# Ledger of designs, part 1: VH-VL binders against Uncharacterized protein aq_532

Scores and structures below are computed, not measured.

Target 1, 203 residues: Uncharacterized protein aq_532, of Aquifex aeolicus (o66814)
Amino acid sequence: SDYLLRAESLFSQLKDANAKEETPYLYGKVKGYYEAIKLYAVEYKEDRIKTLFTLMSKNTKKAVRGAYTEREPLTELITFEPRVYFEEYCDGIMDECFYEKHYEKEKFIELVDYFSLKRRVEFLRNHEGKYCAPFDFGMAEALFNAVSLELMQEKPDEKVLIALREKLEPILVMAEEKLRYAMKKELPCYRNRLSEHIGYWKP
Positions, changes and structure headers below are counted from each chain's first letter, unless a header gives other numbers; antibody chains aren't numbered by Kabat.
F, E and O stand for the ipSAE by ESMFold2-Fast, ESMFold2 and OpenDDE, each averaged over both directions (binder to target, target to binder). V2 = 0.75 x the mean of E and O + 0.25 x the DockQ between their complexes.
[cut] marks letters that were taken out.
Atom coordinates printed by the task and the answers are left out, and those that the model quotes come from them; centres of patches stay.

## First folded at step 1 (VH-VL)

Design G1 (framework fv_greziprubart)
Fold by ESMFold2-Fast, scan of step 1:
Structure G1 (fold): chain C 203 residues (1-203), chain A 123 residues (1-123), chain B 112 residues (1-112)
Amino acid sequence: as target 1 above (203 residues)
Amino acid sequence: EMQLVESGGGLVQPGGSLRLSCAASGFTFSDHYMQWVRQAPGKGPEWVGLTRNKANSYTTQYAASVKGRFTISRDDSKNSVYLQMNSLKTEDTAVYYCARDYYDSSGYYPDYWGQGVLVTVSS
Amino acid sequence: DIVMTQSPLSLPVTPGEPASISCRSSQSLLHSNGYNYIDWYLQKPGQSPQLLIYLGSNRASGVPDRFSGSGSGTDFTLKISRVEAEDVGVYFCMQALQTPLTFGQGTKLEIK
């Protein structure tokens, strides 16, 4: 597809910018979105490819410019929220309300063990994964975002969800191991980045 | 470090209005549901309401005691959540906290609270 | 609404001794997924409530292992195996099974 060829060309820009070394988190994100795009390309799902290419392209541009993101969110985590609760509809039983409104997606949530993945990615995000395991966290975040976006679709693609889950797991494990090491050793990436955030955001 | 800073409290006459703000930092605000919880002097906390994230159309829920009088809103671009309080009653006197709502497959729960802001409703 | 009832309301404890706080719900908090939707919070004097235990028995990050939660259905216990001076404050249970989220009336733990 046109988008797949265009996606491949973005890596030449990343190489020219030395993104792998200079912006490893963004490089990881771009690589993660690219892997997701390849999964959809074999199924000719151009709408998904277009969405992921837009995210891939955005992150490529940030990497190429060396990104001044001081007031932007440091991460771009996309989450699927399956609970749709309306006061007029639900009697205050939150999980039962979820099953009533989103029953058709429960099997997909279970298929990928979504909330386990979400908790793990959020832990990495909240504990300096961007700085302590930048490439792996970036790639994991992009692949997790692809899972979230697919779950948001009216008819989620089981085959692609399984493939995304399979690609995500080893990357997520690697990011988690690198973060645990950084935490145990109190490395600068874990210690110093957190203190900088306090001064960055004005209360 | 995660922070939630409430502002906008004060003394208000019964029947008056007040708008509380809560500014978040140190986490990805846009991913989280946000809650308001209040605590009257010498009493336990009382849940006020919540707002969901963009994926759930910023839907809101309220405790029966405030429904129709209070409105919760948020602005993800400012990492802020708001509580608009109308038709205030003396029984609305409390310290108001904003709280981050963690959600996973097991459900919702407030896992981090701000320092709170005092609202006093009296004549 | 689910009503949460705590006992005792006042709990004077000698440092180093154990303490137990009970919480009872008007309805079962055990969901079909096997979890009890009860959380425990500590409010130290002049501070906001802080999470101690979530989903019945899970200790929140940074909470010492001397704190534990137990129980199922409608009867729950928060236990402190060895009370320290820093544990003074008001303890609240909260049900998160359904909205509105409801809290117990609180248990004031104070050092004798």
Scores: ipSAE 0.000, ipTM 0.430, lowest interface PAE 17.8, mean pLDDT 80

Design G10 (framework fv_greziprubart)
Fold by ESMFold2-Fast, scan of step 1:
Structure G10 (fold): chain C 203 residues (1-203), chain A 124 residues (1-124), chain B 112 residues (1-112)
Amino acid sequence: as target 1 above (203 residues)
Amino acid sequence: EMQLVESGGGLVQPGGSLRLSCAASGFTFSDHYMQWVRQAPGKGPEWVGLTRNKANSYTTQYAASVKGRFTISRDDSKNSVYLQMNSLKTEDTAVYYCARDEIAVAGEYYFDYWGQGVLVTVSS
Amino acid sequence: DIVMTQSPLSLPVTPGEPASISCRSSQSLLHSNGYNYIDWYLQKPGQSPQLLIYLGSNRASGVPDRFSGSGSGTDFTLKISRVEAEDVGVYFCMQALQTPLTFGQGTKLEIK
């Protein structure tokens, strides 16, 4: 697809900015979105590819900017919230629409063990995963975001969800192992990261 | 350069109908949720409703005050979002804005760009 | 519906001085993901609203670092460390936790 070629070209911008070394979390995010795009490309799902490409492009721009400023913000964490989803799609009413949507989504939530994935990603985000396992955490977060976005679809793609889950698991395990090691050894990435500031521009 | 241009406003009698259009340019329109927000003279903004992107099946949500009377639709091939307003009331008099969500998902909303607004006056 | 209440409604400030605007929600805007689903907008005279802060504390693109958002749960604050003439306008908070999305009544910042 056109988007796949465009996605590949984003890596040349990242190389020019030395983003892998300067902004490893954002580089990981971009890599994760790229892997998700490749899964949809083989299924010819251009609408999903466009959404993921937009997120990939956004993180690429932040990485290029961040590499030159030596700053790296946390970017989007996209979660599928059944309550919020049903309130929005069914106007919050506890009627036939809510019942049908709940039943339909439950199958896919169980398929990927979604709430377990969510807790693990949130733990990494809240406990210095960005600093202790930046590339792996970024990549895991992007793949998890792709899972969340697919669960929001009227008809989630079972094959892609399974493939995303299979790609995400070893990356999550790696990020978790790196973070546990950092916590156990009280490494600077974990020990010395007190948040006194909010946002990219107020480090 | 990003633009949102609203059109279709004007004066209508109570009980009448109007269709507002919002034409987008300078970004990939199909990737974004689109919002309608109105502001009555001298008042703060009031959320009217939203339409999600194709990835989220173009689903819509409405404020209770307009539900059943207003319909939001979009045409990604024309980079446009629409607000069909029926059974208009005097309290619907306001400047109507279309607004872009940056990269909205369910439960994650912020309007990073707003159009200039179009005036709708409902009066006899 | 979640009700958003702002104070003060009118805020006269001398240029160079700090300004603080409060917003209270009728229920918690803190989600289990750790974000507070509150945004801040500025409407300058005769203009459309513009985004200042999203998800509690994140500055929008192009917004100066003198603007900051803070708070959690039901009590939120927008701070301007040094008010400048171009900051004049009406400030609105918006909850984004659930639909319908709801705005505060606005705080008019005036230079005196």
Scores: ipSAE 0.000, ipTM 0.465, lowest interface PAE 15.9, mean pLDDT 84

Design G2 (framework fv_greziprubart)
Fold by ESMFold2-Fast, scan of step 1:
Structure G2 (fold): chain C 203 residues (1-203), chain A 122 residues (1-122), chain B 112 residues (1-112)
Amino acid sequence: as target 1 above (203 residues)
Amino acid sequence: EMQLVESGGGLVQPGGSLRLSCAASGFTFSDHYMQWVRQAPGKGPEWVGLTRNKANSYTTQYAASVKGRFTISRDDSKNSVYLQMNSLKTEDTAVYYCAREWDYGDYYFDYWGQGVLVTVSS
Amino acid sequence: DIVMTQSPLSLPVTPGEPASISCRSSQSLLHSNGYNYIDWYLQKPGQSPQLLIYLGSNRASGVPDRFSGSGSGTDFTLKISRVEAEDVGVYFCMQALQTPLTFGQGTKLEIK
């Protein structure tokens, strides 16, 4: 695939920008999308590759331009919401269409244990994962986004979903372990930024 | 000082098998893609294949001439990369080099081993 | 597969004079990211190949500034501004745009 070569070439831009050191979260996101693209390349799914390449390219551009700051929003999380999907897919007609499509999606949601993955990624996002495990969190977020995007497809690819799940799991574990260690040791990544997200009591 | 030391070469009959090893030292081996390149007597280099690093799931690629017969693997705990050669043919006779690729995407080989000779003949 | 063709195959040079080696690819090596995916290697007698130039025009670590790479698309040149005795060997171009990675047939640089 043309896209696979193009995806590989984006790493030369990241190297020139020293992105691995300067923007490890964005570097991780680009890595995660690249890993997802490789899985679709094996299955010859060009439409999926194009979507993921667009996301990979956008994050590469951001890293290269050096626009990344510690206050950048963490909300690049893409989630599959069954009700919203079915309303769009069924053109607002929820009765018979909803039951048919819900049953189709249920198998895939269960296959990857989607809502468990969602809670884990959200926990990392809400508890300074971006600062305490930036590379691993970025990669996990990108791989989770790929899972969400595949679940949104009319005919999700079971083999790719399984492979994404298998690739995401050890990365999530590593991010969670790094965050747990940072919390236990009260490292600056956790300690110094936590107060920015906490409301204060007034006397 | 950086070193790449190939071993496991020798004389083998057509249809035989041979396993080449490449031991690395002096750099963080696990960060790098590793390449295999061969050079037949009196000819230029021919790319054999590559293995990516752990971050890229140790994926491999091969030249068509060896695909299905050769397998590349690595053991980061031993700083080593391997080339398992099966169903060897006389045209596989060459000096085999392992080479370090700088980190992914660019496919250039910034350091090469000394090479090991493999001769396939009856 | 991308075919790489070098010229000349034999290049006798007087020390101190410039030398130029050409490499032509069967298809463009210019990627949408703006880089030409061509590398140059030198193999000195009895030694392993060593990297000289990567991504068209970047000198590898430790390579003297008398070496330079240029060109775009399908036509590339390696130039040595002042040839020295230590530059003797066979020069190879390699395309790195797509697998399988492919080398030119080589140019043997000899001192006159």
Scores: ipSAE 0.000, ipTM 0.435, lowest interface PAE 17.6, mean pLDDT 82

Design G3 (framework fv_greziprubart)
Fold by ESMFold2-Fast, scan of step 1:
Structure G3 (fold): chain C 203 residues (1-203), chain A 125 residues (1-125), chain B 112 residues (1-112)
Amino acid sequence: as target 1 above (203 residues)
Amino acid sequence: EMQLVESGGGLVQPGGSLRLSCAASGFTFSDHYMQWVRQAPGKGPEWVGLTRNKANSYTTQYAASVKGRFTISRDDSKNSVYLQMNSLKTEDTAVYYCARDLEYYDFWSGYPDYWGQGVLVTVSS
Amino acid sequence: DIVMTQSPLSLPVTPGEPASISCRSSQSLLHSNGYNYIDWYLQKPGQSPQLLIYLGSNRASGVPDRFSGSGSGTDFTLKISRVEAEDVGVYFCMQALQTPLTFGQGTKLEIK
């Protein structure tokens, strides 16, 4: 697959831009998408690889341009919302179609413990994870986005979902530990960012 | 959840024919090149041939030792790949595996990343 | 055809000790795209071959980090940092640069 080679070439651009040091959140996102792409490469799913490569490329361009420093939106979370998905698929009819699609998706949602993952990622997003654990949060957000995108597929790939979940867990734990430490010690990443957004530090 | 299950092996006389089947499940079969690889008793694996996917017109390639005698085909609607073996020789005695492969830009084979359990073919008088 | 040669053919090893297997190709496996088209497989007794390493140095899904692949061009090495009892079997290298795909003769790793 051309996409694996193209994906690896993006890291040359990131190295030239010193992205690991200058834009660690975006560097983490690119790393996360790359790890997801590798899982799909093993399954030979070029359509998934293309989608994730587009997201990986977009974040690489932001890092190279330094767009992160322009006070861009807080995060770019992609979430699977069952109600919205079923409403669109079933053309607003909430009967047999709704329940059939709900049943098809429910096993995958439970398999990855999706709503638990969603709560954890949203907590990091809402409590300065982008600044207190930028690399780990970025990587976790990208992997979580890959999980969300796969749940939106007509036939989700169970093997890849399990692998994404297993890869995401230690990264989430690391981001959570770094954030908890920053909150407890009132580090500048937590203190100064909150003051900037709400006028004073608010535990 | 991914599976490749071979069938159709057995004992056959020299000069005879056998048809092997490989049933795939747990992945999008139609996207993949499929390989046949065999392993003679006490020896390493020997590549037999491959079939490409629909995007590459289901083209096939064979090892020189089997070209003209063996034919690989597939039916994407049944998630199956087949190996038709004609004019069998005692040297064809082996465990036959089907394996999943990746498509590369220049039509080269990728790496076979998943193999079936194998089926024994014995060619003996 | 590209010829793949492995050494050693037999590798007795004590659990916990490192092990190394070499593979040499009769021509370069380095493509202009930067990849070495060499894969490594493990065949445990009574089982089909299992992919360990693909494209020179990439670990396959589920493969422990004690396995690593290295090398470029014509000389390649598979390393196991700490051999475990479950690693017993025959190891094969394979080139995928061109058809026919060709395998090394195998290295039998035994516990002793």
Scores: ipSAE 0.000, ipTM 0.393, lowest interface PAE 24.0, mean pLDDT 81

Design G4 (from G1 with heavy chain A99T D101E Y102S D104Y S105Y S106D G107E Y108G P110F; framework fv_greziprubart)
Fold by ESMFold2-Fast, scan of step 1:
Structure G4 (fold): chain C 203 residues (1-203), chain A 123 residues (1-123), chain B 112 residues (1-112)
Amino acid sequence: as target 1 above (203 residues)
Amino acid sequence: EMQLVESGGGLVQPGGSLRLSCAASGFTFSDHYMQWVRQAPGKGPEWVGLTRNKANSYTTQYAASVKGRFTISRDDSKNSVYLQMNSLKTEDTAVYYCTRESYYYDEGYFDYWGQGVLVTVSS
Amino acid sequence: DIVMTQSPLSLPVTPGEPASISCRSSQSLLHSNGYNYIDWYLQKPGQSPQLLIYLGSNRASGVPDRFSGSGSGTDFTLKISRVEAEDVGVYFCMQALQTPLTFGQGTKLEIK
């Protein structure tokens, strides 16, 4: 596919920009989207590849621009917001009803344990994961975004969702371990969170 | 910084009415289902009722013990939820809590409780 | 209505010893989504109840790891691996599978 070949070519730009060292969070994001693209390429899901390539390309351009963009606030977290349904059961004698809670796409949410993944990614996001585990956090966020996008489809692909979860899990664990270590040792990436204002400038 | 502050309690005679208010701050109130829970002196908590969010048409549900007598409403512009209590009985004497349901991400649990307001129904 | 039954109702414990509280539901709390819709709350004397465990086994924010929830279907357990003086209070289980939401009678944890 056009997009898969183009995706591979983006890594030459990242290497030229020394993105792994200069913008590790954005480099991680690009890597995560690329891994998701490879899963869809095996399944011949070209529309998914195109969507993920757009996100991958956007983050590549930011990484190539350098450290300035790496300091910008986090803005790209894609979450699936399932509609909640209630099944009503009523006792006609006393007009007493009870309601059983369901989510749209409940089977798929359950399959990947989506809300658990969401809470873990949000915890990293809210506790300096970008600075304490930048590559792993970026990669995890991109893979989580791919999960969210697939859940938004009319017919989510179970096989790809499982593969995304399997790829995401060890990355999340690594990011969480790095953050936990930084918090315990009061490393500069975590301790200096109050200095976030220092690197932001108005034009 | 998250706060739930109840008000409007007090002493009322059987058959009377009271309106409780719960003012929320420190979170996006409009996203959450809100609940009322009461606790009679020396007893455990009893669920009173709930109001859902705008996405669920502000629908309400009530415990059988209060159906037809109590009404729950909310005003998202004021970050407030209300409990209108009519035809009060001595059995309604309790501390009334406003609680936030973590419904959007995690279903059905009350992740924050207010301080409670005492309602005493006595002649 | 789903009836929640706790045991014991009174639990005297020596500090440093483990404690276990049981909760039984009259109907299964296991939903088709795989979650057990049971939560645990602690009410310290003179205070509002506070969330300890949600959806069977998840610790609420700030809750020490000495607290754990387990069980599935109709039988649930809250365990405290090593009781501390600050753990004194009344523990309640609650089912959130269906309305009306219902609580257990409470278990009063007391220091010996």
Scores: ipSAE 0.000, ipTM 0.460, lowest interface PAE 17.3, mean pLDDT 83

Design G5 (framework fv_greziprubart)
Fold by ESMFold2-Fast, scan of step 1:
Structure G5 (fold): chain C 203 residues (1-203), chain A 124 residues (1-124), chain B 112 residues (1-112)
Amino acid sequence: as target 1 above (203 residues)
Amino acid sequence: EMQLVESGGGLVQPGGSLRLSCAASGFTFSDHYMQWVRQAPGKGPEWVGLTRNKANSYTTQYAASVKGRFTISRDDSKNSVYLQMNSLKTEDTAVYYCARVGEYDYVWGSFDYWGQGVLVTVSS
Amino acid sequence: DIVMTQSPLSLPVTPGEPASISCRSSQSLLHSNGYNYIDWYLQKPGQSPQLLIYLGSNRASGVPDRFSGSGSGTDFTLKISRVEAEDVGVYFCMQALQTPLTFGQGTKLEIK
């Protein structure tokens, strides 16, 4: 009945699958989406909750199966691309429509320092963050995805965006610190990279 | 019900060009890597190349025999993947299949669904 | 490139009898993660190939339990415990460990 209550129930499945230990990246993703859902629950934004619950549920199913099947270091990064968004909403029309939509979104982009967050998350994704800080990277990616999805809304929720930013920052810092430590110490997680061969990767 | 429908095949002369299309339905196309595989008459399948999904920046890989001549692209808004074939040779004569890489359904690294195939004949 | 070699190339079988197809790879398909990156496909006459077995021993959705895959490293076997008429076709093994993905030459299963 209640998406928040249903979201809470997904953690029992994760516990049964030992997901925190077996699939820490996916466990982090689920945790991040759950934290975002709680922010919308206070404001009765059921459409946002449903979207995030779908992503949370998808990653929970992967985590439950992932203990025996996870073999690919794929990530689920959702980005807000202003130009692409404007093309979609303005039917490719430049000029006035693009200007108005850019102006509307500019405030929110600056509010959360979006492109700085994007660079940091992409750096983690591209430099073994999934292996060197799996839980923290997963959680950061999910929270960042929630920020991106909110920026795509016709009327972004300023209060929720600020709250997401505040939750995301310490998680990003932790993931970044773990990655820097792994790089400095040349830990196996940093040295083990996905080969360019499909199906070949180092756990 | 999953479906992959190839089109754009036919007879073409050596040195010519042809574009194949593959239209997908019945699954979330944007989540999947897509592959092209061909089969010459009376022979086994031969891998042509792949395109990754949006999360992996639509990167592509090709078999050495087609590298530089063939290009794979996709349009997620149309649920379609394409194979642009240039500088065609008689050795390129085959039935061409598009196929789904089954990672989204927890089947990794396998061609879990194949289209019906489209015939390409390169002959003078 | 990894070379995949199948035997036999032609397999005549009486309905109800078991059948066995072998596939050998020129290098190990066993990854450090513990999986053998080998698939088995069936191509029925006039149809597209269809996935039977993935990652060495896992049956694909809808595949009858009379099909099984086994082996590790460089030697793999596809077994059919009791052959039925609808099993007629060409069977291919494929390695997915590295690009280019490579197939065996095929084993044609025929009813006697």
Scores: ipSAE 0.000, ipTM 0.441, lowest interface PAE 17.8, mean pLDDT 82

Design G6 (framework fv_greziprubart)
Fold by ESMFold2-Fast, scan of step 1:
Structure G6 (fold): chain C 203 residues (1-203), chain A 125 residues (1-125), chain B 112 residues (1-112)
Amino acid sequence: as target 1 above (203 residues)
Amino acid sequence: EMQLVESGGGLVQPGGSLRLSCAASGFTFSDHYMQWVRQAPGKGPEWVGLTRNKANSYTTQYAASVKGRFTISRDDSKNSVYLQMNSLKTEDTAVYYCARDSGYDEYYYYGMDVWGQGVLVTVSS
Amino acid sequence: DIVMTQSPLSLPVTPGEPASISCRSSQSLLHSNGYNYIDWYLQKPGQSPQLLIYLGSNRASGVPDRFSGSGSGTDFTLKISRVEAEDVGVYFCMQALQTPLTFGQGTKLEIK
């Protein structure tokens, strides 16, 4: 019913599971979705809130499920691919393709500098960001997913995209700095890439 | 709830030995560097030493004032860190704290964000 | 060793007024990674020290937003925008750039 109140209640489950310490990447992911939900709640966009709450809930359940003995998996990375998205939704019908083209998303892609954000998030994902900056990386990935989902909408909300971008930037910078320092100093989170990372694995 | 609980303090004579224990709960102990900090009566805190985690080979560092006399060790299976104090001097009289260091985790700082309640060590004749 | 010097040593404040504490290091705490390796702690009477600020300007979990840290290199400041009775205690800065970790001598904040 009230998704914002329900979202807030998920943090009780995370606290009981000690998720901030046990699964910091997933905790960050959940917090990122929560921050995006708050932005949409201000604009009264219930459909967006429902989608983000579903993702938030899914990651909360992953964080609180029983212990596992293998490397914690990376969760979904949602990317907006304009050409693939356009072709997929056209389904070969000329009128639908014309309508979609009329609401082209180039303006919004440029507004948030989407492909720059995508490269930065992918860099973190591919270079042990989960282990070297788990909370910040998880939060950045969730906020980036919210940006991708908004770009996929028929009529993207410019104000929300700007707000998401502004919230994402400092978090992304923090994650990048932590990873850069870990690489330079050859810290365990980066150095032990091919082996079990004690700091981010179940005992 | 994240907690550190120290034990093993007491009164000892100069030249004596004591072993302090610090038991952790509510977080993944094995991930963190652990610090020992002491505070003499009416004085500010003084760093004693640290132990790194398994990924850093449990290496230790000590303040010059205790080097060669004190030894820090840990047992991750018991979520505990220890301070073995030998050849105690009256100047070692202090409340001893263990603290969690987050320098190589998600916060990426050397800040000590979880502290024990402290245990009193009195070295007196 | 890096020496940390705090001022003032005693800080009487009226509730609701701002307070400012200075900390000076004998050498730069700015690392090549861009961070200033200075932390701030509060020790309330009869309690263990608690972390307020880490890496110069980052507020620790649960710390009220009236606390802020600033500065770079060798000169740092902890500010409390509106002092409350519960803020009474001794404030310490600490450098974590190199071992041994070293604390300032402390600033005792008291309600006047």
Scores: ipSAE 0.000, ipTM 0.420, lowest interface PAE 19.4, mean pLDDT 81

Design G7 (from G1 with heavy chain D101G Y102R D104S G107W Y109E P110F; framework fv_greziprubart)
Fold by ESMFold2-Fast, scan of step 1:
Structure G7 (fold): chain C 203 residues (1-203), chain A 123 residues (1-123), chain B 112 residues (1-112)
Amino acid sequence: as target 1 above (203 residues)
Amino acid sequence: EMQLVESGGGLVQPGGSLRLSCAASGFTFSDHYMQWVRQAPGKGPEWVGLTRNKANSYTTQYAASVKGRFTISRDDSKNSVYLQMNSLKTEDTAVYYCARGRYSSSWYEFDYWGQGVLVTVSS
Amino acid sequence: DIVMTQSPLSLPVTPGEPASISCRSSQSLLHSNGYNYIDWYLQKPGQSPQLLIYLGSNRASGVPDRFSGSGSGTDFTLKISRVEAEDVGVYFCMQALQTPLTFGQGTKLEIK
């Protein structure tokens, strides 16, 4: 599609900015969204592609800016909250609609083991995954966001969810292992950032 | 040749438990989704549940009628898939088949079936 | 859940004549990738079911070319161009678009 060509062109901007080295977390985010876009391109799902391209483009702009300013902020974490979704979808008709949507969504939540993925991504985000496993964490967060967005669809795509889960798991494991090792060994990526956040004086 | 051999069927009382096994040979077991399908006497097949392959982290899915009572597991080192059935009801009386999901197509079409094993739930 | 409805439920056929079995789904089985996620199975007397057709129109390995699948969306047909004695059994359609996987009630093909 046109979006796939446009997505590919964003990597030229990232290369010019040396984003892989300068903003590895945001580069990971962009790579993760790109991988999700490729899965939907095979399925001809333009609405999903457009949404993911918007997020990919936003993170590309932040990566280019961050490379020049030496600032790499955390970006969006999108979570599927069943109660919020059901309340919005049911438009005030909670009883029958809520139970119907609960059973309908339950199979997809179980399919990807969603709440386990959510806890794992949140742990990385809250414990310096950005510094200790930036590329892997960024990519995992983007793929997880794609899973969350698909669960919010009226008819989630089971095949795409499985494909996203398959791509996400090894990346998530790698990010987790890097972080656990950094925490256990008190590596600078973990130790130095903790002291900055708490406000302790640096050596 | 490929083989799927089920075992562990029999007569069990309502509220009882039974464990079915399915031993596979002749193909790379870890590449395939494995599924359980049952067929009550004189009726059509009813999907029970599945376990996905290693690449999809061995996730499981169940039909609503058995969820919370049945558990599917697999041991790739033994080329086997299992169905643990708890809190059995008379409605669970059926021939139980293990079946192989086709690699890389729709994952779900059952290109190879075992011979089936009879489970009778009665007092 | 997607409901699969077959017709006829009983199909007596003279050997050498064609046979057609219909299957309707309560929701479209056509995915945006262009495939119809419907499979057809045959269960011969005393045997396990066997795959005949997958993804709407693809014949499974070893299946004779007299079997064909057609249709799109919600209406599907399995055709046997010339019925042979070995074709006797119960035919089932199954949707593979989403879990839970669901089967039609079956069509019993008998020699007249």
Scores: ipSAE 0.000, ipTM 0.480, lowest interface PAE 17.9, mean pLDDT 84

